# Designs tried in a protein design chat: VH-VL binders against Adapter SH3BGRL (SH3BGRL). Part 6

Target 1, 113 residues: Adapter SH3BGRL (SH3BGRL), of Homo sapiens (Human) (o75368)
Amino acid sequence: VIRVYIASSSGSTAIKKKQQDVLGFLEANKIGFEEKDIAANEENRKWMRENVPENSRPATGYPLPPQIFNESQYRGDYDAFFEARENNAVYAFLGLTAPPGSKEAEVQAKQQA

## First folded at step 21 (VH-VL)

Design z4 (from z1 with heavy chain N31R)
Fold by ESMFold2, fold request of step 23:
Structure z4 (fold): chain C 113 residues (1-113), chain A 119 residues (1-119), chain B 111 residues (1-111)
Amino acid sequence: as target 1 above (113 residues)
Amino acid sequence: EVQLVESGAEVKKPGSSVKVSCKASGFTFSRYAIHWVRQAPGQGPEWMGWIFPILGIAKYAPKFQGRVTITADDFAGTVYMELSSLRSEDTAMYYCARDEYWDSGMDVWGKGTTVTVSS
Amino acid sequence: QSVLTQPPSVSAAPGQKVTISCSGSSSNIGNNYVSWYQQLPGTAPKLLIYDNNKRPSGIPDRFSGSKSGTSATLGITGLQTGDEANYYCGTWDTSLSAGVVFGGGTKLTVL
């Protein structure tokens, strides 16, 4: 299952918008997911601290939400999600098979022809 | 240069409140955990609570719950700690300290400020 | 009383090695990261060790940290007179109300 780490109580408009963009996309495409709140839930916060790969962390400080995992496998942050969305590669980014008839499936079929 | 500076020393009467400020420079403080730690004369450090402004987290040690409030002003680049219902046991050096996470270690400390509670 | 237990004092001669222990429980040292601080007289604490065994930039490698079970140890080799200070362990405690706890401190004397 897709797990999205978020801070529900963030005072940052930018973070709130990024989180909603990710969650809204998953919901609109009927992709199953769990929200993992790092603000209210200490265990989620610690898990995210320990499981975002070193090369995906900022030079200093805690990586900012949203952070996206498939089960325990790290998939990326908002910028990686946005890039995948722009390239019609979100299902691949999430480690999922694109549905037949989706834009992503069409792009894949055209690239193979 | 990364720096934290607490406001000046204060002398307060029992039953009053004190609000200590902690000005951050050289880093974006809202993206870090800021702890408040006090140290009474001749004693070790005592943790009071913490704030992580961009995540919207502020939490307090049980001993201070109900008497302490920690807030941040992003415009002023400043964290505040307010301690109410002061008593002589609250006489101490008060520090703000930065942690890159919340549980890793406090890597930047202010110089500290004295709060004295006397009749 | 301190949640984390440290010896009140330790001493050794210049050039020797000393260790300072910090004893806790599963809710703190056992499952959380340990940090160590040096406090010279009249100054704020200074971070020596974070995340159990890592040194911040500028801390010489004669300072080391480790933990085993619910106990942590600060090691100092090549003792210098400038190492005379109080040393504190700190860690996150996840019992009823999560937060930072400190040891009572260890006074190091270099004789």
Scores: ipSAE 0.721, ipTM 0.884, lowest interface PAE 1.2, mean pLDDT 91
Fold by ESMFold2, last read:
Order: sequence, then structure tokens, then C-alpha cells
Structure z4 (fold): chain C 113 residues (1-113), chain A 119 residues (1-119), chain B 111 residues (1-111)
Amino acid sequence: as target 1 above (113 residues)
Amino acid sequence: EVQLVESGAEVKKPGSSVKVSCKASGFTFSRYAIHWVRQAPGQGPEWMGWIFPILGIAKYAPKFQGRVTITADDFAGTVYMELSSLRSEDTAMYYCARDEYWDSGMDVWGKGTTVTVSS
Amino acid sequence: QSVLTQPPSVSAAPGQKVTISCSGSSSNIGNNYVSWYQQLPGTAPKLLIYDNNKRPSGIPDRFSGSKSGTSATLGITGLQTGDEANYYCGTWDTSLSAGVVFGGGTKLTVL
């Protein structure tokens, strides 16, 4: 299960937009996911603090949402998601198999040729 | 240079309110937790509450719930703490302090500002 | 009565070592990160230790922190006259409305 850590009460338009881009993509592609709110839920906030890898954190400070996991495996932040989408590699980025007939599956098929 | 600077000392009457500002420089304050801590004469530090502006979180110690409000102005680079219904026991040094998270430790402190409550 | 219990004072001679204890519960020290602060007379507190045992830049390694169960310890070796100060432990506490709690402080005297 894909888990997306978000701050529902964020005052940042940029963060809200990034969160919606990720969630909207998952919804549109019928990818099952759970939202993990770090603003309202301290346990989620602490978990994200402890599970975003050291090399994926800013030099100082708390890594900003959205943060994307497959189960407990870290997949990346918004920038990583954006890059994966630009390259038709979002399913691979999420650790999932691309659906037959998707652009990502077509790219994979061409690479096998 | 990373620093926090509280507004100047204030003398207040019992029953009034005080609003202390905390201006941040050298870092993007909205991306950090900012705690408010006070210290009465001869006493240890007492946590009042915190704010994490970009996440939209503000929380208060139970002792101050209902009479403390912590807010932020991202444009001004400033956090505010307002304490209402002042009494003599509120006479203290008030600090703002930065935490990289919220539970890690306060790595940058302001110099503090005195609020004196007297008639 | 502070939520975290510290001895009110400790003393030792220059060059010696000292430890300062901080006792709490599972809702604070047991399940959360501990920080330690030094407060010299007339100054704001200064962070010595964060995340139980990590030192910020500029804090010498003669300051150390550790945690076991619901208790934490600040260790100071090679004591110097300039170490004479009040020392406070702090941690996140989840038993009430969640927030920071501090110890009552320990006055270190270097004799």
C-alpha cells in the first residue's frame, strides 16, 4: 500500500499543490493509497521524521510533505515523483507494475525490444 | 547568521495582555518549529507552546491553554506570542527558540525579553 | 515539582568528570528524544545535546549524552571553571497535550 505523508493544514500554496498533484495522480490511476496527515496526527509526524532516509533530508530541518512510501519503504518526495512522471516511470517509482496499455508499459515494452 | 530576536521589555498591568514578537534572520523560519519558553526569576524554563508555520501547527501547554496564542507572519519573518489575563506570576523572561524538528532540541535561542506585571 | 527529576546540585574539581541524571517516564524520556541545555548566569540556555546523544557543531566531545529506559544522563569530562552553570534536560512528553517538559535543573559547581 502506497502511503503519502501530507500536511492537511499547511499554509503553503506550493505544498498544497504538490500534495494534490500526487494524490490526484494516484486517484486518477486507481492506485490504492493511504493519506498520512502529519499536521493533525503526531504519530504520523514522528514516523515520517524517523523514516525519511538521512540522505533524503534537507541539510537542516524537517523534510517537507509530500513524502511517498510503499508500505514502510521510502520512494521519494515531490521532485522525485515529478521526475518519474516526466519519464513515464511512476509505477516503477512507486514499486508497482505498470498496467498493460499504459504509456509506462509501452515504454517498458520498447526497451525490451 | 542564524538568529532570533525578541521585541523589547514590557511592563504591564494585571488583567492586560502582552504580545511579544520574535524576528528570525538567516533561515526560513516557517520551515522550522519555534517554541516559546519562559523563565520566572530563580526558576527553570517553562514551555508555553510551539508553532510550525509551514505545516499549519500551533499547540499550547495545558497551563496556558485559553490565554496564549502563537501566530506567525511569513512576510515579516516573525512569530508572535500573546499572553492574556496577565497576573504577577507571569513576570518572567520570555524566549523564542528554534527546533529543527519539534522534539529534537532547541538549537537557536533568542536573548529573551522581560515581561513585568505590576500595578 | 518538575516533570523530569534532576539532582538539585553537583560539584567536582577542575579536570574531574561529573554526570547529571534526568529521570522521567515512558511518556517522555522512555519514548522520545532527550536534549540538554547549559545556562550560564545571565544568558539564554544553550543546546549541548540533542536527539539523546548528538552534539551540535561547536560543542566539544567532553560533553556526552545517553539514555537508558526512562532515564537520561549528561556526562562532562575534563571539568573547567567555565562549566559552572545550571544544566537542564528537556524532552517531548505525550501523556497530556503533548509538548516539551524540562527538568528542574542542576547547578554544577566547579571547586
Scores: ipSAE 0.700, ipTM 0.879, lowest interface PAE 1.3, mean pLDDT 91
Fold by OpenDDE, look of step 22:
Structure z4 (fold): chain C 113 residues (1-113), chain A 119 residues (1-119), chain B 111 residues (1-111)
Amino acid sequence: as target 1 above (113 residues)
Amino acid sequence: EVQLVESGAEVKKPGSSVKVSCKASGFTFSRYAIHWVRQAPGQGPEWMGWIFPILGIAKYAPKFQGRVTITADDFAGTVYMELSSLRSEDTAMYYCARDEYWDSGMDVWGKGTTVTVSS
Amino acid sequence: QSVLTQPPSVSAAPGQKVTISCSGSSSNIGNNYVSWYQQLPGTAPKLLIYDNNKRPSGIPDRFSGSKSGTSATLGITGLQTGDEANYYCGTWDTSLSAGVVFGGGTKLTVL
C-alpha cells in the first residue's frame, strides 16, 4: 500500500496544495493509500525522519510533506511525484504496475515495440 | 551567518505577562523547529516547549501548560514565547534554540533574554 | 529534580580523559537520541554531541558520545583548561507529555 506522509495542521498553502495534489491523484486513479499525519502523530514524524534516505533529504532542515512510500520503500517527495506525473510515469514512480489502457501503459508498450 | 536574535531584557511585576521574540537569520526558517529553554540563576536548563511553524505544531512542558504560549510569524521568521501570571521563580535567562528536527539536538542558540520578576 | 541523572562534578588534570554519565529510563534515553551540551560561564549552551554519537561541525574528535540501554556517556580526551564548564545531557521523552528533558548537569574542573 502507498503511504503518504502529510501534515494536517500545516498553515502553508504550498504544502497543502502539494498534499492535495498527491492525494487527489491517488483517489482519482483508485490507488489504495494510507495517510500518515506527522503533525498529529509523533511516531509518524519519527518514522519519516528515520526512513527518508539520507541522499533524498534536504541539505538542512526537515523533509517537507508530502513524502511518499510504497510500504517501507521510499519513493520520493512532491517534486519527484510531479516529475513522474509530467512524464506519465507515476505508477513506475510509486512502484506499481500501470493498468492496461492507461497512458503510462501505452507509452511502455510503444517503447518495447 | 546562522543566528537567532532574541529581544531585550525584561523587568516585570508579579502577575504580569512577558513576551520574548526570537528572530531567525541566515537559514530557512520554515524547515526548523524552535525550542524555548530557560535557565534560572545557578540552575540547569529547563525545557519549556517547542514549535514547528511549517507543520503547525506546538507543544509545552506540563509545568507551563496553560501559562505559556508559543507562536510564530513565518513571514517575519520570528518565534514568540509569552509567559503569563509571572512569579519571582520565573526570573531566568530565556533561550530560543534551533533544532533541525525536534529531537536532533539544539545546534543554534540565541544569546538569551533575561527576565526579572520582582515586586 | 531532573529527569536525567548526571554526576554533579568531575575533575581531572590536563591531558587526561574524563567521562560523564547520563542515566534515564526507557521513555527517554531508551527510545530516543541523546544530545550533549557544553556551557561556559556567562554563555548559552553549545551542542557537542547529537544523535548519541555524532559531532557537529567544529567540534573536535576529543569529544565523543555513546549510548547503551537507558544510559549515555560523554567522553572527553586530551583534557584542556578550556574544557572547564558545565555539561548537560538532553533527550526526547515519549511519555504522555512528550518533550525535551535535560540532566542536572556536571561541573567539570580541570586541575
Scores: ipSAE 0.838, ipTM 0.934, lowest interface PAE 0.5, mean pLDDT 95
Fold by ESMFold2, look of step 22:
Structure z4 (fold): chain C 113 residues (1-113), chain A 119 residues (1-119), chain B 111 residues (1-111)
Amino acid sequence: as target 1 above (113 residues)
Amino acid sequence: EVQLVESGAEVKKPGSSVKVSCKASGFTFSRYAIHWVRQAPGQGPEWMGWIFPILGIAKYAPKFQGRVTITADDFAGTVYMELSSLRSEDTAMYYCARDEYWDSGMDVWGKGTTVTVSS
Amino acid sequence: QSVLTQPPSVSAAPGQKVTISCSGSSSNIGNNYVSWYQQLPGTAPKLLIYDNNKRPSGIPDRFSGSKSGTSATLGITGLQTGDEANYYCGTWDTSLSAGVVFGGGTKLTVL
């Protein structure tokens, strides 16, 4: 299961927009996911502190939401998601198989031809 | 030059309120946890609460719940602590302190400001 | 009565070693990170140790931290007269409303 760590009460317009972009994409493509709120839930916040890889953290400070996992496997932040979407590689980015007939499956077929 | 600077010392009457500001410089304060800690004369530190502005979190120690409010102004780079219904036991030095997370350790402290509550 | 228990004082001669203990419970030291602070007279606390055993930049390696079970220890070697201060442990406590708790402090005298 895809897990998206978010701060529901974030005071940042930029973070709110990024969170909505990720969640909206998942919903529009019928990709199952869970929201993990780090603002309201201390256990989610601590888990994220301990599970975002060191090489994926900012030089200082707490990693900014949204952060995307497949189960417990880290997939990336908003910028990584955005780049995957632009390259038609979101299912691969999420560790999922692209559905038949999807844009990503079509791009893969063209690249092999 | 990473700094936290509290507003000036205050003398208050019982029953009133005080609002202490904490100006951050040299770092993006909204991306850090900011704690408020007080220290009465001759005593150890006492945690009052914290704010993590970019996550939208503000929480308070049970002893102060209902009397303390911690807020932030991102544009001004400032955190505020307001303590209401003051009593003589609230006489103390008040500090703001930065924590990279919320549970790691307070690595930058202001020099503190005194609040004196007397009749 | 603080949530975290420290000895009220310790003393040792210059050049010697001292340890300062901090005892808590599973809801604080047992499952959370411990930090240590030095407070010189008339100054704000200064972080010496974070995340149980890590030193911030600028803290000499004469200062060390460790944790075992629900107890933590600050070690100071090569004592100097400038080390004379109050020392506090701190940690996150998850029992009631979650928050930071401090020890009552240990006064270190170098003589």
Scores: ipSAE 0.617, ipTM 0.858, lowest interface PAE 1.6, mean pLDDT 90
Fold by OpenDDE, last read:
Structure z4 (fold): chain C 113 residues (1-113), chain A 119 residues (1-119), chain B 111 residues (1-111)
Amino acid sequence: as target 1 above (113 residues)
Amino acid sequence: EVQLVESGAEVKKPGSSVKVSCKASGFTFSRYAIHWVRQAPGQGPEWMGWIFPILGIAKYAPKFQGRVTITADDFAGTVYMELSSLRSEDTAMYYCARDEYWDSGMDVWGKGTTVTVSS
Amino acid sequence: QSVLTQPPSVSAAPGQKVTISCSGSSSNIGNNYVSWYQQLPGTAPKLLIYDNNKRPSGIPDRFSGSKSGTSATLGITGLQTGDEANYYCGTWDTSLSAGVVFGGGTKLTVL
């Protein structure tokens, strides 16, 4: 299950939009996910801090939501998600198998041929 | 240079309110937690509360719940702490302090704002 | 009276090593990161140690921190006269009200 760490009460319009983009994508593609609110839940906030890899953390400050995990495996932040989406590689980004008939699956098939 | 610039000293009467400002310089405060800590003369630091603007979180110590309000102005790059119903025991130095997280340690401190409550 | 317990005072001669203890509980030190602060007379506290044992930039390696169980320790080697100050431990407490808690402070005197 994909876990998306979000801040429900974020004062940043940009962050809110990014969160919505990720969640909306998952919903639209019927990808199962769990929302982990780091604003409302201290345990979630702590977990995210500790489980975002050091090399993926910002030079300074707290890792900004949304942060995306597949189970306990870190997948990336919004920028990584956005890039994956632009390259039709979101399923790979998420650590999921692209569904048959998807553009991503077609590209993969061609690469393997 | 990274610093927190606090507002000037305050002299208040009992029952009044005080609002102390803390302006970030050299960094974007919204990506950090800002704590408010006070210190009465001859005593140790006492935590009052914190705010994490970008996450939209503000919480207060139980002792001050109902009397303290911590807010942030993103445009001004400033955090505010308002304490109401002032008492003589509220006489203290009030510090704002930056925390990269919320529990990682306060690495940047303001110089403090002296608040004196006297009749 | 403070949530975290520190010795009220410690003293040593220049060049010596001192340790300052900080005792808490499972809800604070036991489960959270410990920070140490130095406060010189008439100044704001200064962060010495964060995340139990890490030093911020500019803090000399004479200062060290450790944590075990529900206790933390600040170590200062090569004691200098300029180290005379109050030292406070701090940590997050996840008990009834989540927030920062401080020790009562330790006055370090350099003899």
Scores: ipSAE 0.868, ipTM 0.942, lowest interface PAE 0.5, mean pLDDT 96

Design z4 (from z1 with heavy chain N31R)
Fold by OpenDDE, fold request of step 23:
Structure z4 (fold): chain C 113 residues (1-113), chain A 119 residues (1-119), chain B 111 residues (1-111)
Amino acid sequence: as target 1 above (113 residues)
Amino acid sequence: EVQLVESGAEVKKPGSSVKVSCKASGFTFSRYAIHWVRQAPGQGPEWMGWIFPILGIAKYAPKFQGRVTITADDFAGTVYMELSSLRSEDTAMYYCARDEYWDSGMDVWGKGTTVTVSS
Amino acid sequence: QSVLTQPPSVSAAPGQKVTISCSGSSSNIGNNYVSWYQQLPGTAPKLLIYDNNKRPSGIPDRFSGSKSGTSATLGITGLQTGDEANYYCGTWDTSLSAGVVFGGGTKLTVL
């Protein structure tokens, strides 16, 4: 299951938009996900701190939500998600198999041909 | 240079309120947790509370709950700590300190603001 | 009285090694990262160790930290006169009122 770590009480409009963008995408594509609020739940906040890989953390400061995991495997932040989406590679980004008939599946099929 | 600049010394009467400011310089404070820690003369540090602006979190020590308010101004890059109903035992040096993960260690400290409460 | 317990004082001669202990419980040191702070007279505390055993940039390797169970230890080797200060351990406490807790402090005297 995809896990999206978010801050429900964030005062940043930018962060709120990014969170909604990720969640909206998952919903629209019927990808199962679990929302983890790091603002309301200290355990979620601690888990995210410990499980975002060091080499994926910003040079300074706290990793900003949304942070995306597939189960316990870190997949990336919003920028990584955005890039994947722009390249029609979101399923690969999420560690999922692209469904048949998707643009991503078509591209993959062409590359393998 | 990364630093926290605190407001000047305060002398207050019992029952009044004090508001100390902490301005971030050289970094974006909203991406960090800011703690408030005070230290009475001859005593060790005492944690008062913290704020994580970007996450919208502010929490206080039980001892100060109801008397302390920690706020942030993103535009000013400043965190504030207001303590009300002041009493003599509130006389102390008040520090703001930066923490990358709220619990990872306070790596940048202000120089402190002396608050004296006296009749 | 402090949530974390430290010895009130330690002393050693220059060049020697000293250790400062910090004892807590499962709700604080047992489950959370420990930090250590040095405070020189008339100055703000300075971070020496974070995440149990990591040194911030600029902190010499003479300073070390470790944690085991519900206790933490600060080690100082090659003691210098400038190391004379108060040292505090700190950590997060996950009790009902979660927050930072500090030790009572240890006065280090360089003989």
Scores: ipSAE 0.870, ipTM 0.943, lowest interface PAE 0.5, mean pLDDT 96
Fold by ESMFold2, look of step 21:
Structure z4 (fold): chain C 113 residues (1-113), chain A 119 residues (1-119), chain B 111 residues (1-111)
Amino acid sequence: as target 1 above (113 residues)
Amino acid sequence: EVQLVESGAEVKKPGSSVKVSCKASGFTFSRYAIHWVRQAPGQGPEWMGWIFPILGIAKYAPKFQGRVTITADDFAGTVYMELSSLRSEDTAMYYCARDEYWDSGMDVWGKGTTVTVSS
Amino acid sequence: QSVLTQPPSVSAAPGQKVTISCSGSSSNIGNNYVSWYQQLPGTAPKLLIYDNNKRPSGIPDRFSGSKSGTSATLGITGLQTGDEANYYCGTWDTSLSAGVVFGGGTKLTVL
């Protein structure tokens, strides 16, 4: 299952919008996911601290939500999600198979030809 | 240059309140945990609470819950700690301190400010 | 008393090694990261060790940290007169109310 780490009470409008953009995309495409709130839940906050790879962290400080995992496998942050969406590669980014008839499946078919 | 600077020393009467500011420079403070720690003369540090503005967290040690409020002003780059219903036991040096994570260690400390509570 | 227990004092001659212990419980040292602080007279605490055994930039490798079970240890080798200070351990405690706890401190005297 896709797990999206978010801070529901974030003081940043930019972070709130990024989180909604990710969650909204998943909902619109009927992709199953779980929200993991790091503001209200210390266990989620610690888990995210320990599981975002070093090369995906800022130079200093806690990695910013949203952070996206498939089960426990790290997939990326908002920028990685945004890039995947712009390239019609979100299902691949999430480690999922694109549905038949989707734009991403069509793009994949062109690349394999 | 990363630094934290607390507001100036204060002398207060019992029953009043104090609000200490902590100005951050050289880093985006809202992306870090900021702890408030006090130290009475001859004693070790005592944690009062923390704020992590970008995550929307502000929490307090049980000893101070109900008397302490920690807030942030992102535009001013400043964290505030307000302690109410002051008693003589609140006389101490008050520090703000940065933690890269809430649980890792306080890597930047202010120089501290004295709050004295006397009649 | 402090939640974390440290010896009240230690001493050694210049060039020698000392260790400072910090004893806690499963809700703090046992399951959380330990940090160590040096406090010179009249100054704010200074971070020496974070995440149990890591040194911030600018802290020499003669300062070391380790953790075993519910106890942590700060090691200082090549003692210098400037090391004379109070040393505190600190850690996150996850019991009924989550927050930072500190040891009572250890006064290091360089003889």
Scores: ipSAE 0.638, ipTM 0.865, lowest interface PAE 1.6, mean pLDDT 91
Fold by OpenDDE, look of step 21:
Structure z4 (fold): chain C 113 residues (1-113), chain A 119 residues (1-119), chain B 111 residues (1-111)
Amino acid sequence: as target 1 above (113 residues)
Amino acid sequence: EVQLVESGAEVKKPGSSVKVSCKASGFTFSRYAIHWVRQAPGQGPEWMGWIFPILGIAKYAPKFQGRVTITADDFAGTVYMELSSLRSEDTAMYYCARDEYWDSGMDVWGKGTTVTVSS
Amino acid sequence: QSVLTQPPSVSAAPGQKVTISCSGSSSNIGNNYVSWYQQLPGTAPKLLIYDNNKRPSGIPDRFSGSKSGTSATLGITGLQTGDEANYYCGTWDTSLSAGVVFGGGTKLTVL
């Protein structure tokens, strides 16, 4: 299951938008996910701190939501998600198999041919 | 230079309120937690509360709950601590301090704001 | 009344080693990262150790931290006169009123 760590109480318009973009994409594509609120739940904050890889952390400060995991495996932040989306590689980004008939699946099929 | 610049010393009467400011310089405070810690003369530091602007979280020590309010102004890059119903026992140096997370250690401190409460 | 317990004072001669203990409980030191602060007279506290045993930039390796169970220890080797100060341990407490807790402080005197 995809886990998206978000801050529900964030006052940042940018962060709220990014969170909605990710969640909206998952919903639109019927990808199962869990939303983990780091603002409302200290355990979620702690988990995210400990499980975002060091090399993926910002130079300074707290990693910005949304942060995306597949189970316990870190997949990336919004920028990584955005890039994946632009390249029609979101399923790969998420560590999921692209559904048949998807653009991503077609590209993969061509590469294997 | 990374620093926290606090407002000037305050002299207050009992029952009044004080609002201390803490301005970030050299970094964006919104990505950090900011703690408020006070220290009475001859005493150790006492944690009052914290705010995490990027997450929109503020929490207070039970001792100050209902009497303290911590806020942030993202545009001004400033965190505020307001303490109401002041008592003589509130006479102390009040520090703001930066924390990369909320429990990773306060690595940058302001110089402190002296608040004196006297009749 | 401090949540974390420290010895009120320690002393040693220059060049010697001193240790400062910090004892807590499962809800604080037992489950959370410990930080240590140095406070020179008339100054704000300074972070010496974070995450139990990590040193911020600029802190010499003479300062070390460790944690075991519900206790933490600050070690200072090669004691210098400039090390004379108050030292405080701090950590997060995961009790119902989650927040930072400090020790009562230890005054280090360099003889």
Scores: ipSAE 0.848, ipTM 0.936, lowest interface PAE 0.5, mean pLDDT 95
Fold by ESMFold2, last read:
Structure z4 (fold): chain C 113 residues (1-113), chain A 119 residues (1-119), chain B 111 residues (1-111)
Amino acid sequence: as target 1 above (113 residues)
Amino acid sequence: EVQLVESGAEVKKPGSSVKVSCKASGFTFSRYAIHWVRQAPGQGPEWMGWIFPILGIAKYAPKFQGRVTITADDFAGTVYMELSSLRSEDTAMYYCARDEYWDSGMDVWGKGTTVTVSS
Amino acid sequence: QSVLTQPPSVSAAPGQKVTISCSGSSSNIGNNYVSWYQQLPGTAPKLLIYDNNKRPSGIPDRFSGSKSGTSATLGITGLQTGDEANYYCGTWDTSLSAGVVFGGGTKLTVL
């Protein structure tokens, strides 16, 4: 299952919008997911600290939410999600099969043909 | 130049409160955990609580729960610690300190400020 | 007494090696990252070791950290007179409310 690490109490408008953009996309496309709140839940915060790969962290500091995993496998941050969506590759980005008839499935079929 | 600078020394009467500011420079402080630590004369450090502004987290050690409040002003680049109902045992050097996470280690410390609770 | 236990003092001559222990429990050292601090007389603490065994920039490699089980160790080789200070261990503790705990400190004397 897709797990999205978020900070529900963040005071940053930019972070709130990015989190909503990710969660809204998943809801609109009926993609099952779990929210993992790092502000209210210390175990989630520690897990995210330990599981975002070093090459995906900022030069200094804690990687900012949202952070996206499929089960325990890191998929990316908001910028990676945004790029995947712009390229009709969000299902691949999430490690999922695109639904038949979707734009992403059509793009994949054309690239293979 | 990454720095934390606490406000100046204070002398207070028992039962009053104190509010210490911690001005950050050279980094985006809201992206880091800021701890407050005090040290009474001849004693080791004592953790009071922490704030992680961009995540909206502020939490306090049980000993200080109900007496301490830690807040941030992103515009001013400043963290505040307010300690109420002061007692003579609150006489100490008070530090703010940055942590890259919250549990990694405090890599930047202010020089500290003395709070003295009078007779 | 402190949640984390350190020896109250250690001493050694210049050039020698010392170790400073820090004993805790599974709720702190056992499951959390350990940090070490040097406090020279009249100054704020300075981070020597974070995340158990990592050195921040500017800390010489003669300072080292390790942990095993519920104990952590700070090692100092090539001891210098300027190393005379108090040394504190610190870690996250989850036993009552989550937060940082410190050791009581170890005074290092360079003879």
Scores: ipSAE 0.714, ipTM 0.882, lowest interface PAE 1.2, mean pLDDT 91

